# VHH binders against Uncharacterized protein AF_1994, part 6

Target 1, 207 residues: Uncharacterized protein AF_1994, of Archaeoglobus fulgidus (o28285)
Amino acid sequence: SVTVGHTTVYYTNVPDAKAEVLAGYLQEEFGFTSDTDILLSMSGNEYEVRIPSSYSSPSEVEESFKVYFALLASRVSEEVFFGSPVKLVLVTHQNDELFAVKNQYSFEKAGRVFVYFKGVDREQAFNLANYLESLVGENYDWDVIFEQSEGVYHVVPFVGINDASELTPEMENSYQSMATELEDVLGGDVVVHLVNFEGYEVAAFEG

## First folded at step 1 (VHH)

Design s02 (framework vhh_surovatamig_d1)
Fold by ESMFold2-Fast, scan of step 1:
Parts: sequence; C-alpha cells; structure tokens
Structure s02 (fold): chain B 207 residues (1-207), chain A 121 residues (1-121)
Amino acid sequence: as target 1 above (207 residues)
Amino acid sequence: EVQLVESGGGLVQPGGSLRLSCAASGFTFSNYWMSWVRQAPGKGLEWVATIKQSGSEKDYVDSVKGRFTISRDNAKKSLYLQMNSLRAEDTAVYYCAKGYSSRWLPYFDYRGQGTLVTVSS
C-alpha cells in the first residue's frame, strides 16, 4: 500500500508510482482528515478506483455529487493514468457499491478553469480554457464541458445558480457576449449552455 | 428546498477575531460533511475548512491552520467558523457549502450571497 496524508491506496497489478500519484491526487481533491482506504485494481484494460463515502445507500447520493464524480473520473484518467480508461466507484464504509461512472472526456486546463472535452481538437479545448481563464483570472474554480455535435460547438459551464429565475441581466449579457466571441475563438457556431450543480440546464445562448 | 444562510461578517482590524455562522435547512444536516469557502475580490473561490458529519474530523487550508476553527451543532443545524488573528489576506466573501472538497465543484450548494469579511486598518 501507499499513503499520502490520510489517503491509503491498496492496489493490485498497478505500478507503485501510479498508486502514489493517485493517493496524493485524492488527498488533495477530497481533503480527507481521517484515514481513508482507496482500492485500486485493473479490470480488463480499465483502472477501477473504489472511494468510500459518508453515504449509506444509493438514494442518498446527491445528483450534484454524481455530476462531480463523473467529471472527476475524466480528470483521474488524464492526470493520474495518462488517458487510460478509468472507472470510479463510490462505496459505503462497508465497501458496498453506491454508484459508478467511467471517464467520458479528455481534460485541459488554464489556471483553475477545467475543460472536459470530447469530439473536438485538444488545441480548441486549450484555446477555450485560456479564453475563459482570461475572463475570471488564475484562481477562479470553474468546470466546463466542451463538445461538438452536428457542426455546432457546445460549451457547458457549471454555474452556482439553481434555475433561470436567478439569472441576472448582467449574467445574460456576459454569456451572450461569450457565445458570440467563442465563435471566433473556436471557428464555428457556438451555443453556451449554463448548467447548475445538479446538471440541470438553466439557460442557453447562441453566438 | 436546500438553504444555507451565512452571517457574522464585518469590518475588523488585523489581529482581530470574527465568528461566522451558517443556518441550514431543507436537508438532513447531520448526514453531510460541511465546508467553508471564500472568494477574495477579483479572485476565484478558495476552500477554507471542512468538518465531518460527527464533528470529529476537520481540515483547513494551510494559510488558516492554527487561526481558524470550524465547528457544527447538529441539533441547531448550524455551521460555524471562528476566525482569530485575522490578516488582510483573509478579506473575502465567505460561503458555507454542503459537502467536502479542497476546491469548489458541482457538489457544493450555496444559498444566499455569503457574508463579507473585510480586514483593514
């Protein structure tokens, strides 16, 4: 096993170095303050990471945590396992499965702006991350999904408002301007979708 | 409907103290880790402190260790942050959040506009 802070990774058929990187990554990500046991294994060609939680049944897991966990799977794949397939499993303290997700996105970043992308060029994702970071600064935590379908770029920033009733005129103006400017940055039609922490779409803006 | 209402901020001189409070409703407070996060003017969100459901395990960002103390009262559904030896760098809007993380992510749930702490002479 390998321990970093309060995170101990137990592993089979995985190099020591990767287990240590995972331990440090999860210690930083979750900020564990009590000893936490992570199980790491290979299943087929996929890394499986079992992470214990305070939840006791699947129905207690919040929609917002499920969304976060899916994004985390993509970051773990890219940053810990260099793009290898990853399955994250949230478990009870008794190691019973609560839910599981697999990575679906590649990952790029600028400062603390995190871009999860699929079906687009990594250079486009890098340009998007830098554009967004230029708006909010190096220390702003922001998660954004970026993908393309049927010739349209979809940019999906997660925002801290619950629904359209909390959308201010200033926000509407800012995101409309963003959609328009991104058509130049990305080189095509753009729709910006504001999504709340539960994955519900709040608003959409066309360039 | 989940609600988190922060209070206790204000203007204080360097070296001073403040106690922030968060009143929670709309969920089973005792079943969740709780956190404090802050946002300084022109900066991004920064995680400050986290506390386990039982209150036994706590963690802090390095810059506040030894100065800030997070606590909770499950019977009152309240979260607290005792801030001592305040510094100009602690100036920020403070939010309480449902969940645990070293950063702001979709599992945080903010309600209301936070509480402003200004540390200046």
Scores: ipSAE 0.006, ipTM 0.225, lowest interface PAE 9.5, mean pLDDT 83

Design s03 (framework vhh_surovatamig_d1)
Fold by ESMFold2-Fast, scan of step 1:
Parts: structure tokens; sequence; C-alpha cells
Structure s03 (fold): chain B 207 residues (1-207), chain A 122 residues (1-122)
């Protein structure tokens, strides 16, 4: 096993260097202050990472955590395993499965703005991340999904409102302006979709 | 140095109310979602409530829904928990915690304050 901070990774048939990078990555990501045991294995062509939690049953796992965990799988795949398939499994203290996700996206970042992208150029994703970071600053945590379908760019920022009734005129003006500006930046039609932390769409704005 | 300081705990009768406060310093408070977590004697930490950066979204554990209200004042760098219809089962040390994606798996544990004791007893 390898230990970084409070994170210990137990592994077999995985290079020591990979386990150490994972240990450091999860220590930084989760900020563990208590000793935490991570299990790392390979199942078929996929790395499986089992991460313990204080949850007791699948029904206790909040929808917002499930969304976060799915996005984390994409970051772990890219930053730790160089794009190899990854399955993240949330487990109880007894190592019983609570929730599992697989990586779905590549990602780019600027500051704390994370852009999860698929079917677009990495350079476009990088430009989007820098544009968004220029609006919110380097210390603002923001997850944004970025995809293209049928010549239309879909930009999907996660926002802290539950539904359309909480949408302010300032938010409407800001995101409408964003959709319009991004058509020039990305070189095509843009739709900005606001989603809440549970992953449900709140509103959409066309450029 | 990141600091969170809780206050407002005390002894209260069942059915009573308390308002907890948390004063934040050493970081840009408005950039972080914030939570209240609690620990009853002899038990582990339990997440109670979370509020988004702007205050527009809130989430609660089922046992306190309709009884507790989380709120924040970004200008004052303060987090609040209004606790109504208190029950004996609400007895715990309550902690203010900074929430980022980094700590979401077990609730917001990146930074936690010293706690404030709430005792609900006749």
Amino acid sequence: as target 1 above (207 residues)
Amino acid sequence: EVQLVESGGGLVQPGGSLRLSCAASGFTFSSYAMSWVRQAPGKGLEWVATISQSGSRTDYVDSVKGRFTISRDNAKKSLYLQMNSLRAEDTAVYYCARHTYYDFWSGPMDVRGQGTLVTVSS
C-alpha cells in the first residue's frame, strides 16, 4: 500500500507510481483529516476506485453528491490514469457498494472553473474555461458541461438555484449575454442550459 | 488562516427555538457553499443542512425539514441556522463547515469550527 497524508491506497497489479498519484489526488480532492482506506483494482479494461463514506445505504446518497461523483470520475480518469476508463464506487465502512459511476468526459480548467467536455476541441474547452473564470475569479468553484450536437454548442453551467422561479432578472441578462458572446468565441450556434446541483435543467438561453 | 466560529447554542425545552450563528474569516466567504453538521454524544457526524454560495439553494436532512432554516449574509461573512420545534434527538454539538466538492462525500469537512452545544431537555 501507499499513503499520502491521511489517504492510504491498497492495490494489486497496478504500478506503485499510479497508486501514489491516486493517493495524493484524493487527499487533495477530499481533504481527508482522518485515516481513509482506498481500494484500487483493475476490472477488465477499467480501473476501479472504492472510496469509503459515512453513508449506510444507497437511499442516503444525495442526488447532488451523485452528480459531483460522476464528474469526479472524469477528472480521475484524465488526471490520474491518462484517460483510461475509471469506475468510482462509493462504499460503506464495510466496503458495501452505495453508488457507482464511470467517466463520461474529458476536462479543462481555469482557476476553479472545471469544463467537462465531449465532442468538441480541447482548445475550445480551454477558451471556455478562461472566459468563465474571467467572469467569476480564480477562487470560484464552478462545474460546466460543454458538448456539441448537430452544429449547436451546448454549454451547461451548474447553478445554485432549484428551479425557474428562483431565476433573477440579473441571471437572465447575464446568461443571455453569455450565450450571445459564446457564439463568437465558439464559432457556431450556442445554447446555455442552467442546471441545478441535482442535475435538473432550470432554464435555457439561445445566442 | 481559515477560521469558523460558532455561537448561539444552549439549553432549551422541547418545542423551543434557537438560532445558531457562524462567523467566517480568512477566506472569500461568498465563494463557498456552507453547511451545518452535528454530532450527538457517542455518535458520528451527521450532515444537517447546506446553503449555496448565493443563498438561492438549500438542502436539509429529512429529520429537520420544515423545522430548521439555513441562511447566510455574505456581506457579514456569517452563516445561520434557525432551529424551531426542537426535539430531544436534536441534542448535539453543532459545527459550521465550509463545503466544496473536495469534502462532499461525508458532508463539508474541509474546514470545521469548534462547535456550539445544543441541549434539548426538560
Scores: ipSAE 0.000, ipTM 0.161, lowest interface PAE 14.2, mean pLDDT 83

Design s04 (framework vhh_surovatamig_d1)
Fold by ESMFold2-Fast, scan of step 1:
Structure s04 (fold): chain B 207 residues (1-207), chain A 120 residues (1-120)
Amino acid sequence: as target 1 above (207 residues)
Amino acid sequence: EVQLVESGGGLVQPGGSLRLSCAASGFSFSDYYMSWVRQAPGKGLEWVATISYSGRSKDYVDSVKGRFTISRDNAKKSLYLQMNSLRAEDTAVYYCASRLYSYGKAFDIRGQGTLVTVSS
């Protein structure tokens, strides 16, 4: 095993250096202040990371946490395992499975703007991250999904409004302008989809 | 029902340490920025530290930088404040607070507080 702070990683069929990087990454990500045991293994070509929780059944896992956990899987894949397939498993203190996700996205960032992308070029994702960071500044935490489907670029920022009734005319004007400007940044047709932290679409804006 | 329950306060001598905990329920903890704020006797509320919903960003008031560490466990729906090198000026009721930052809006929630007394 290897320990960083309060995070101890127990591992099988994984290099020592990878286990140590994971321990430090999760210690920083979760900020554990009580001893926490992480199980790390490799099966075929996929790393499996089991992370304990205080939940006792699958039905207790909130939708917003599932969204967060899925995005975390993509960051762990990119930042700890250099793009290798990763499965994150949320477990009880008895190591019973509650929820599992696999990485679905590659990852780029600018400041604290995190872009999760697939089916697009890394350079386009980097340009998107820089554009968005220029709007909000280097100190704003923002998660954004970026995909291409049927010849259209889909930019999906997570926002703190729950439904369309919370949209103001100023927000609508700002996101409409963003969709239009992004067509120049990305070089194609763009739709900006606002999603809440549970992953439900609030509104969409076409460039 | 939204609830924040603090614990871990107590009496400690100057130079000592305490760890505060906050248990959250009734809302999507992982979606919220979390903060610690304090109120010394006869004073107003003072912001102490904030951590983003993902844990990526942490900010502190200048007087506690290097001494206090804020952290969170989203799976356990818990917020923590590790307080080291405590000073008499840190004596206050400490509150766990939550604020969801959305485009132009914020909603504040606070717990009941936990008393920290630093005295010889």
Scores: ipSAE 0.000, ipTM 0.156, lowest interface PAE 15.2, mean pLDDT 84

Design s05 (framework vhh_surovatamig_d1)
Fold by ESMFold2-Fast, scan of step 1:
Structure s05 (fold): chain B 207 residues (1-207), chain A 122 residues (1-122)
Amino acid sequence: as target 1 above (207 residues)
Amino acid sequence: EVQLVESGGGLVQPGGSLRLSCAASGFTFSKYWMSWVRQAPGKGLEWVATINQDGSEKDYVDSVKGRFTISRDNAKKSLYLQMNSLRAEDTAVYYCARGPLRYFDWSPHDYRGQGTLVTVSS
């Protein structure tokens, strides 16, 4: 096993260096203040990371946490395992499964703006992250999904409005402006999709 | 028509106390994490405290731990910040904000109120 702060990783079929990087990563991400045991294993080309929680049943896991956990799987894949497939499993203290997700995206960042991307160039994702960070500053945490489909770039920022009735004219103008400016940044047609923290689309804006 | 309206700010001497309130409307308040964020003169926005949907989980920035207490009343759709042992460095406009701050998915375009000014001075 390997320990960083309060995080101890027990591992099978994984290099020592990877277990140590994971321990430090999760210590920083979750800020554990009590001793926490993480189980890490590898089967074929997929890493499985089991993370304990105080939840007792699957029904206690909030939808917003499930969205967060899925995005975290992509960051762990990229930042710890060089893009290798990762399965994150949320478990009870008894190691019973509560919720599991697999990585879907590659990842780039600027400041605290995190861009999760697939089907686009890494350089485009980096340019998007820098553009968005220039709007909000280095101290705002912001998750954004970035994909391409049929020649159109889809930029999907997570926002705190529940549905379209909560959009103000100022918000609409701001995101319409963003869609237009992003066509220059990304070099093609852009649609900006606003999704709430539960992962449901609120509105879309075409550049 | 999401609205967050803060109140309770004012001038107070070092060591004093203030209680900030935030009245929320236009959304299902009980389903959202809520936060207090502040902006000191000439500084950027700083997260202060957050509370989960039912009030069972609370987090604070280190500089206010033990001095500030966040709470909520879902029936009244209200968020509160009890500020004790106030210091000159707590001088800022305080904003009520909607959204989760614990994770990396905080949106800068989430609703926040108009703010309430807190000035700590002799």
Scores: ipSAE 0.000, ipTM 0.216, lowest interface PAE 12.5, mean pLDDT 84

Design s06 (framework vhh_surovatamig_d1)
Fold by ESMFold2-Fast, scan of step 1:
Structure s06 (fold): chain B 207 residues (1-207), chain A 119 residues (1-119)
Amino acid sequence: as target 1 above (207 residues)
Amino acid sequence: EVQLVESGGGLVQPGGSLRLSCAASGFTFSSHWMSWVRQAPGKGLEWVATIKYDGSSTDYVDSVKGRFTISRDNAKKSLYLQMNSLRAEDTAVYYCAKIGYTHGKYDYRGQGTLVTVSS
């Protein structure tokens, strides 16, 4: 096993260096202040990471945490395992499975703007991350999904409004302008979808 | 600026009750799901309870089901946690949280209120 801070990774069929990087990554990500045991294994080409929680049953896992956990799987894949397949499993203190996700996206970033992308090239994701960071600055935490479907680019920023009633005229103008400007940045038709932290779409803007 | 100010914590004996309050400002409170989270001495942050923006749905961690009740008053922009049948293991700093994960962390702005359950 390897320990970083309060995070101890127990591992099978994984190099020591990878287990240590994971321990440090999760210590920074979760900020554990009590001793936490992480189980890491590899089967075939997939890394499985089991992370304990205080939940007792699957129904207690909030939708916002499920969304976060799915995005975390993509970051762990990219930043710890060089893009290798990753399955994150949320477990009880008894190691019973509560929720599991696999990485769905590649990942790129600028400052604290995190772009999770699929079906687009990495350079486009990099350009998107830098564009968004230029709007909010290097210290703004922002998760954004970026996909392409049927010749249209879909940019999906996660926002703190829960429904369309919270959308101000200033927000409407800003996101409409963003959709239009992103057509030049990305080189095609763009739709910007505002999604709340539970994964529900609250508004959409066409470029 | 989002502000969340908790109050109502204190020292209470096992089996006792406390009601926590949270005053919210800087955002449209009536449109946001809200949570209570806690951090016991030497432990990580633990989610306790969540309430939908209109109060129609609530959820709780198993260890507090039947003992704690989350509620809200949208006109007063206030969130509450009624805590009954308190146990020593409920000892923690309790935070009012605006639901949302920023890179894997609860988006909360409160200073917290300390609850100590001791005889």
Scores: ipSAE 0.012, ipTM 0.201, lowest interface PAE 8.4, mean pLDDT 85

Design s07 (framework vhh_surovatamig_d1)
Fold by ESMFold2-Fast, scan of step 1:
Structure s07 (fold): chain B 207 residues (1-207), chain A 120 residues (1-120)
Amino acid sequence: as target 1 above (207 residues)
Amino acid sequence: EVQLVESGGGLVQPGGSLRLSCAASGFTFSDYAMSWVRQAPGKGLEWVATISGSGRSTDYVDSVKGRFTISRDNAKKSLYLQMNSLRAEDTAVYYCATYRSLGYKDFDYRGQGTLVTVSS
């Protein structure tokens, strides 16, 4: 095993260096203040990471956590395992499975703006991250999904409003301007989709 | 517009009891696991207790296990911490928060806190 802070990784069929990087990564990500045991294994070409929680059954896992966990799988794949397939499993204290996800996206960042992307160039994702970071500053945490479909770029920022009724005229003007400006940044047609922390679309803006 | 408003802190003698309350607004309270965290003078934040969104599962730091009880009322959008057998080492500002360790790091919200002082 290997320990960083309060995070101990128990591992089999994985290099020691990878287990140590994972331990540090999860310690920083979750900020564990109580001793936490992580199980790491590899079968074929896929890494499985089992992370304990206080939940007792699958029905208790909040939708917002499931969204977060899916995005985390993509970051762990890119930042710890250099793009290798990853399965994250949320478990009870008894190691019973509650929820599992596999990585879905590649990952790029600027400051604390995190871009999860698929079907676009890494350079485009980096340009998007830098543009968004220029709006919010280096210390603002922001998760954004970035995809292309049928010649249109879809930019999906996660926002703190729950539904369209909370959308102010100032927000509408701001995101409409963003959609237009992103057409220059990305070099094509853009739609910006605002999604709440539970994964539901709140509003959309065409460039 | 997530807001968390803590109350119930105060000065108590060792061995005494206090009940902390947290009123939540601006989000779907029952969808989030909730925690109590504290910060003692001159120290960093320490996680104290967590309760699942449904209220069926709870977890505690070892130093408070058997003395503190976390609970919630989803209809009232309120979180509680019953603190018994208080010790000088429990002196801290107490914050309610969305569950830090398992939620989005950047989406964790804390209120202004409520001060608990345990002194003779």
Scores: ipSAE 0.000, ipTM 0.189, lowest interface PAE 11.5, mean pLDDT 83

Design s08 (framework vhh_surovatamig_d1)
Fold by ESMFold2-Fast, scan of step 1:
Structure s08 (fold): chain B 207 residues (1-207), chain A 121 residues (1-121)
Amino acid sequence: as target 1 above (207 residues)
Amino acid sequence: EVQLVESGGGLVQPGGSLRLSCAASGFTLSSYWMSWVRQAPGKGLEWVATIKQDGSDTDYVDSVKGRFTISRDNAKKSLYLQMNSLRAEDTAVYYCARWGKYSSSFLGDYRGQGTLVTVSS
């Protein structure tokens, strides 16, 4: 096993160096203050990471946590395992499965702007991350999904409002301007989709 | 470098009043909506109040409506929270928070270090 802070990774069929990187990554991500045991294994080409929680049953896992956990899988894939397939499993203290996700996206960042992308160039994702960071600064936490479908770029920032009734005119004007500016940045038609932390779409803006 | 520095917290008896101040530097305060958020012992962050760039619009969490007043002085680069009729339930660390154009929540994209308000007899 390997320990960083309060995070101990127990591992099978995984290089020692990767287990150590994972231990440090999860210690930073979750800020554990009590001893926490992480189980890491590899089956075929996929890493499985089992992370304990205080939940007792699958029905207790909040929708917002499921969304967060799915995005975390993509970050762990890129930042710990260099893009290798990853399955994150949320478990009880008894190691019973509560919720599992696999990485769906590649990942790039600028400051604290995190871009999760699929079906687009990594360079485009990096340019998007830098553009967004230039608008909000290096200390702004922001998760953004970036995809392409039939010649249209879909940019999907997560926002802290629950539905369209909480959308202010200032937010509407700012995101409409963003959609227009991103057509120059990305070189094509853009639609910006606002989604809440539970994964539901609040609004969309065409460039 | 964005900096927000809160002051004015302290010990006060139930029914008393306090005025919190927040000094902003490293950005143009007049360009941002601003909020006050708080964290009670052992609990998560709770949004308290928000004010528009020019002060023309304000909003409050239901538990403080009629008791708290948020205000700003853009010339002095300061944000204020006037707290009246304080209750034990108002005990918390209070943070001023910047709400940017693209803010993902009313909790803001930047917070200061906070000022402790304790309401007890």
Scores: ipSAE 0.005, ipTM 0.242, lowest interface PAE 9.9, mean pLDDT 85

Design s09 (framework vhh_surovatamig_d1)
Fold by ESMFold2-Fast, scan of step 1:
Structure s09 (fold): chain B 207 residues (1-207), chain A 121 residues (1-121)
Amino acid sequence: as target 1 above (207 residues)
Amino acid sequence: EVQLVESGGGLVQPGGSLRLSCAASGFTFRSYGMSWVRQAPGKGLEWVATISYDGSNKDYVDSVKGRFTISRDNAKKSLYLQMNSLRAEDTAVYYCARDLHYYKGGPFDPRGQGTLVTVSS
């Protein structure tokens, strides 16, 4: 096993260096102050990371956490395992499965703006991350999905409003301006989709 | 290392009030959203309230809305939860947690040791 801070990774069929990187990554990500045992293994061609929680049943896992956990799988894949397939499993203290996700996206960042992308160029994702960070600054935590379908770029920022009734005129104007500016940044038609932290779309803006 | 130290819990009668505090160290407090989560005896973690890094955005679980107020002091690296009109069902160990991209809830072991709130009835 390997320990960084309060995070101990127990691993089989995985290089020591990868287990150590994972331990440090999860210690920083979650800031554990109680000893936490992470199980790391390789199942076929996929890394499996089992992360314990204080939940006792699947029904206790909030929808917002499921969304977050799915995005985290893509970051762990890119930042710890060089883009290799990753399955994250949330478990009870008894190691019973509560929720599992697999990575779906590649990942780029600027400051604390995290861009999860597929079907687009990495340079476009990098340009998007830098553009968004220029709007909000380095201290703003922001998850954004970025993909293309049918010739249109879809930019999907996660926002703290629960539904369209919380959308202010200032927010509407800002996101409409963003959609328009992003057509120049990305070089094509853009739709900005605001999604809440539970993954529901609350509004959409065309450039 | 990252440290979160909760305080302010205690025994209170229904209808009473308590103010919880959380002292943070080992990370750039002003850059993170923060949450309060709680765990009632024999139950899992429940998200209670979240505050954005700059204090401009606040969210609450429905059962405490209008009764609890979350606040922060970035200069003091402290997080607070003002709890009014306490009910027996608010009995729990309360933990402060660093939010990661404003998600609600906390399935991981709490970062601090927590502070026990007991509401008698």
Scores: ipSAE 0.012, ipTM 0.292, lowest interface PAE 8.3, mean pLDDT 84

Design s10 (framework vhh_surovatamig_d1)
Fold by ESMFold2-Fast, scan of step 1:
Structure s10 (fold): chain B 207 residues (1-207), chain A 121 residues (1-121)
Amino acid sequence: as target 1 above (207 residues)
Amino acid sequence: EVQLVESGGGLVQPGGSLRLSCAASGFTFSSYEMSWVRQAPGKGLEWVATITPSGGRTDYVDSVKGRFTISRDNAKKSLYLQMNSLRAEDTAVYYCAKTIYGRNSYYFQHRGQGTLVTVSS
């Protein structure tokens, strides 16, 4: 096993160096203040990371945690395992599976602005991350999904409002301006989709 | 439209107790993990405690473990925080929040005005 802070990784079929990087990564990600045991294994080409929780059944896992966990799988894949397939499993204290996700996106970042992308080139994702970070600064936590379909770029920032009734005119003006500016940054038509932290779309703005 | 209405705060001396309540409406309360978060004057939001949808599991920030108890009544759509052995450092506006998970922390959706707790001699 290997320990960083309060995170101990128990591992099989994985190099020591990768287990240590994972331990440090999860310690920073979750900020554990109590000793936490992580199980890491590799089967075929896929890394499986089992993370304990206080939940006792699948029905207790909140929708927002499932969304967060799915995005985390993409970051762990890119930042710990060099883009290798990753399965994250949320488990009970008895190591029974509650919820599992596999990485879906590639990942880029600027400061604390995190861009999860698919079907676009990495340079475009990097440019998007830097543009967004320039608006909010390096200390603002922001998750954004970035994809394209039929030549239209879809930028999907997660926002802290629950539904369209919470949109202010100021927010509408800001996101409309963003959609327009992103057409220059990305070099094509852009739609900005605001989604809440449970993954439901709140509003959309065309550039 | 999510609405959360906190109550139960007040002025209390160190070592005293208070019970905070939160009345929820506009969403399926029993389907969401709920939290109490607080904000001391001039500071950011700090997570205090969380409770699963069923009420079967709870979690607390280390500084309040053993002193605070979070609970819920899904039939009444209400969330509670029993605060015992209060300290000056617990002084803050307390908000109930629908919990969302995020990086290095919990994200919170709160729509209430909060309830002020002042612990002072």
Scores: ipSAE 0.014, ipTM 0.322, lowest interface PAE 7.1, mean pLDDT 86

Design s11 (framework vhh_surovatamig_d1)
Fold by ESMFold2-Fast, scan of step 1:
Structure s11 (fold): chain B 207 residues (1-207), chain A 120 residues (1-120)
Amino acid sequence: as target 1 above (207 residues)
Amino acid sequence: EVQLVESGGGLVQPGGSLRLSCAASGFPFSTYWMSWVRQAPGKGLEWVATIRQDGSETDYVDSVKGRFTISRDNAKKSLYLQMNSLRAEDTAVYYCVRAKDYGFSTLDYRGQGTLVTVSS
């Protein structure tokens, strides 16, 4: 096993170096202040990472955590395992499965703006990340999904408002301007979809 | 798992200081406004302080302005409340809470709390 901070990774059929990188990554990501045991294994070409929780049943797992966990799988794939397939499993203290996700997206970043993308060019994702980082600065953590569907670019920033009633006129004007500017940045029609941290759409803005 | 773990509470005399800490995990901490709220014995929840995702904006309830300072360390996924010039009326259980964007009534998660007792 390897330990970084309070994170100990127990691993089978995985190189020591990758287990150590994972331990450090999860220590930073989760900020564990109590000893936490992570199980890491590989089957075929897929890494499985089992992360313990205090939940006792699947129904206790919050929707916002499921969304977060799915995005985390894509970051772990890209940043720890160099794009290899990853399955993240949330488990009880008894190692019983509560929730599992596999990486769905490639990943680009600028500062702390994280762009999760599929069906688009990596260069476009990089340009999007840099544009968004120019709006919020290098210290703002922001998750954004970026996809193309039927000739339209869909930019999906996660926002802290829960529903449309919490939108201010200033937010509406800013996101409308963003949608219009992104048509120049990305070179096509753009729709910006605001989603809350539970993954539900709050509003949409066409460029 | 969304977890917020508060620490740093205790017994302190009037005029003293305490620093509360909150360790966050299981969610993208840096994308959330964070707040401290408190509940005094026999009273309801009272919002105390809020901080923006990047730390650039803070706000406080009038009774603590100039005495309390909210701060965050996004790299460490931690939220802090520095409490100076403590008064008996500050006695409460203090909760670290995840806020949406603005508005004290839109808090969606809180920790277990840490007790602060100000008495001589």
Scores: ipSAE 0.000, ipTM 0.129, lowest interface PAE 17.5, mean pLDDT 83

Design s12 (framework vhh_surovatamig_d1)
Fold by ESMFold2-Fast, scan of step 1:
Structure s12 (fold): chain B 207 residues (1-207), chain A 124 residues (1-124)
Amino acid sequence: as target 1 above (207 residues)
Amino acid sequence: EVQLVESGGGLVQPGGSLRLSCAASGFTFSNYYMSWVRQAPGKGLEWVATISSSGSYKDYVDSVKGRFTISRDNAKKSLYLQMNSLRAEDTAVYYCAREHPGYSKVWYYGMDVRGQGTLVTVSS
């Protein structure tokens, strides 16, 4: 096993270096202050990472956590395992499965703006991340999904408002301007979709 | 109005025992994970123990494992912490806390509600 901070990774059929990188990554991501045991294995070309939680049954796992956990799977795939398939499993401290996800996106970042993308060029995703970082600065945590369908670019920032009644005129003006500016940045039609942390759409803006 | 009210703290000698209680109101207690956290004089908050909504799962910080027991009574909307073999380093204000719905234990201190606290002093 390897330990970084309070995170200990127990692993089989995985190189030592990968286990150490994972331990450091999860220590930083979750900020564990108590000893936490992570189980890491590989079967075929897929890495499985089992992460303990305080939940006792699948029905107790909040929808917002499930959304974040799915995005985390894409980051772990890209940043720890160089794009290899990853399955994240949320477990009880007895190692019983509560919720599992597989990576769905490739990933790019600028500052703390995290862009999860598929069906678009990596350079476009990087340009989007830099554009968004220029708006909020390097210290703003922001998750954004980026994909293309039928000639339209869909940019999906996660926002801290639960429904459309919490939209301010400043938010509406800012996101409408973003949609318009992104058509120049990305070189095509753009729709910006605001989603809440549970993954429900709050509003949409066309460029 | 969501409220958590702690009680049961006091002065106890090393090796002694205390039972802390927390009365919850204003929310569906049985739907939430609950925790005890503490703050020693001049120190930051430290998570102590967590119990699942049903009571079937419990977890503890290593320094209290085997000495403290967390429990709950959903019918009475109450959370408890039985503290045995108390040590000077257990001296702290103890808070009852409701776990934040989206973060729970995997992000320690993601509590969205905590009570006013109850002081535990372990001294001879």
Scores: ipSAE 0.000, ipTM 0.130, lowest interface PAE 14.5, mean pLDDT 83

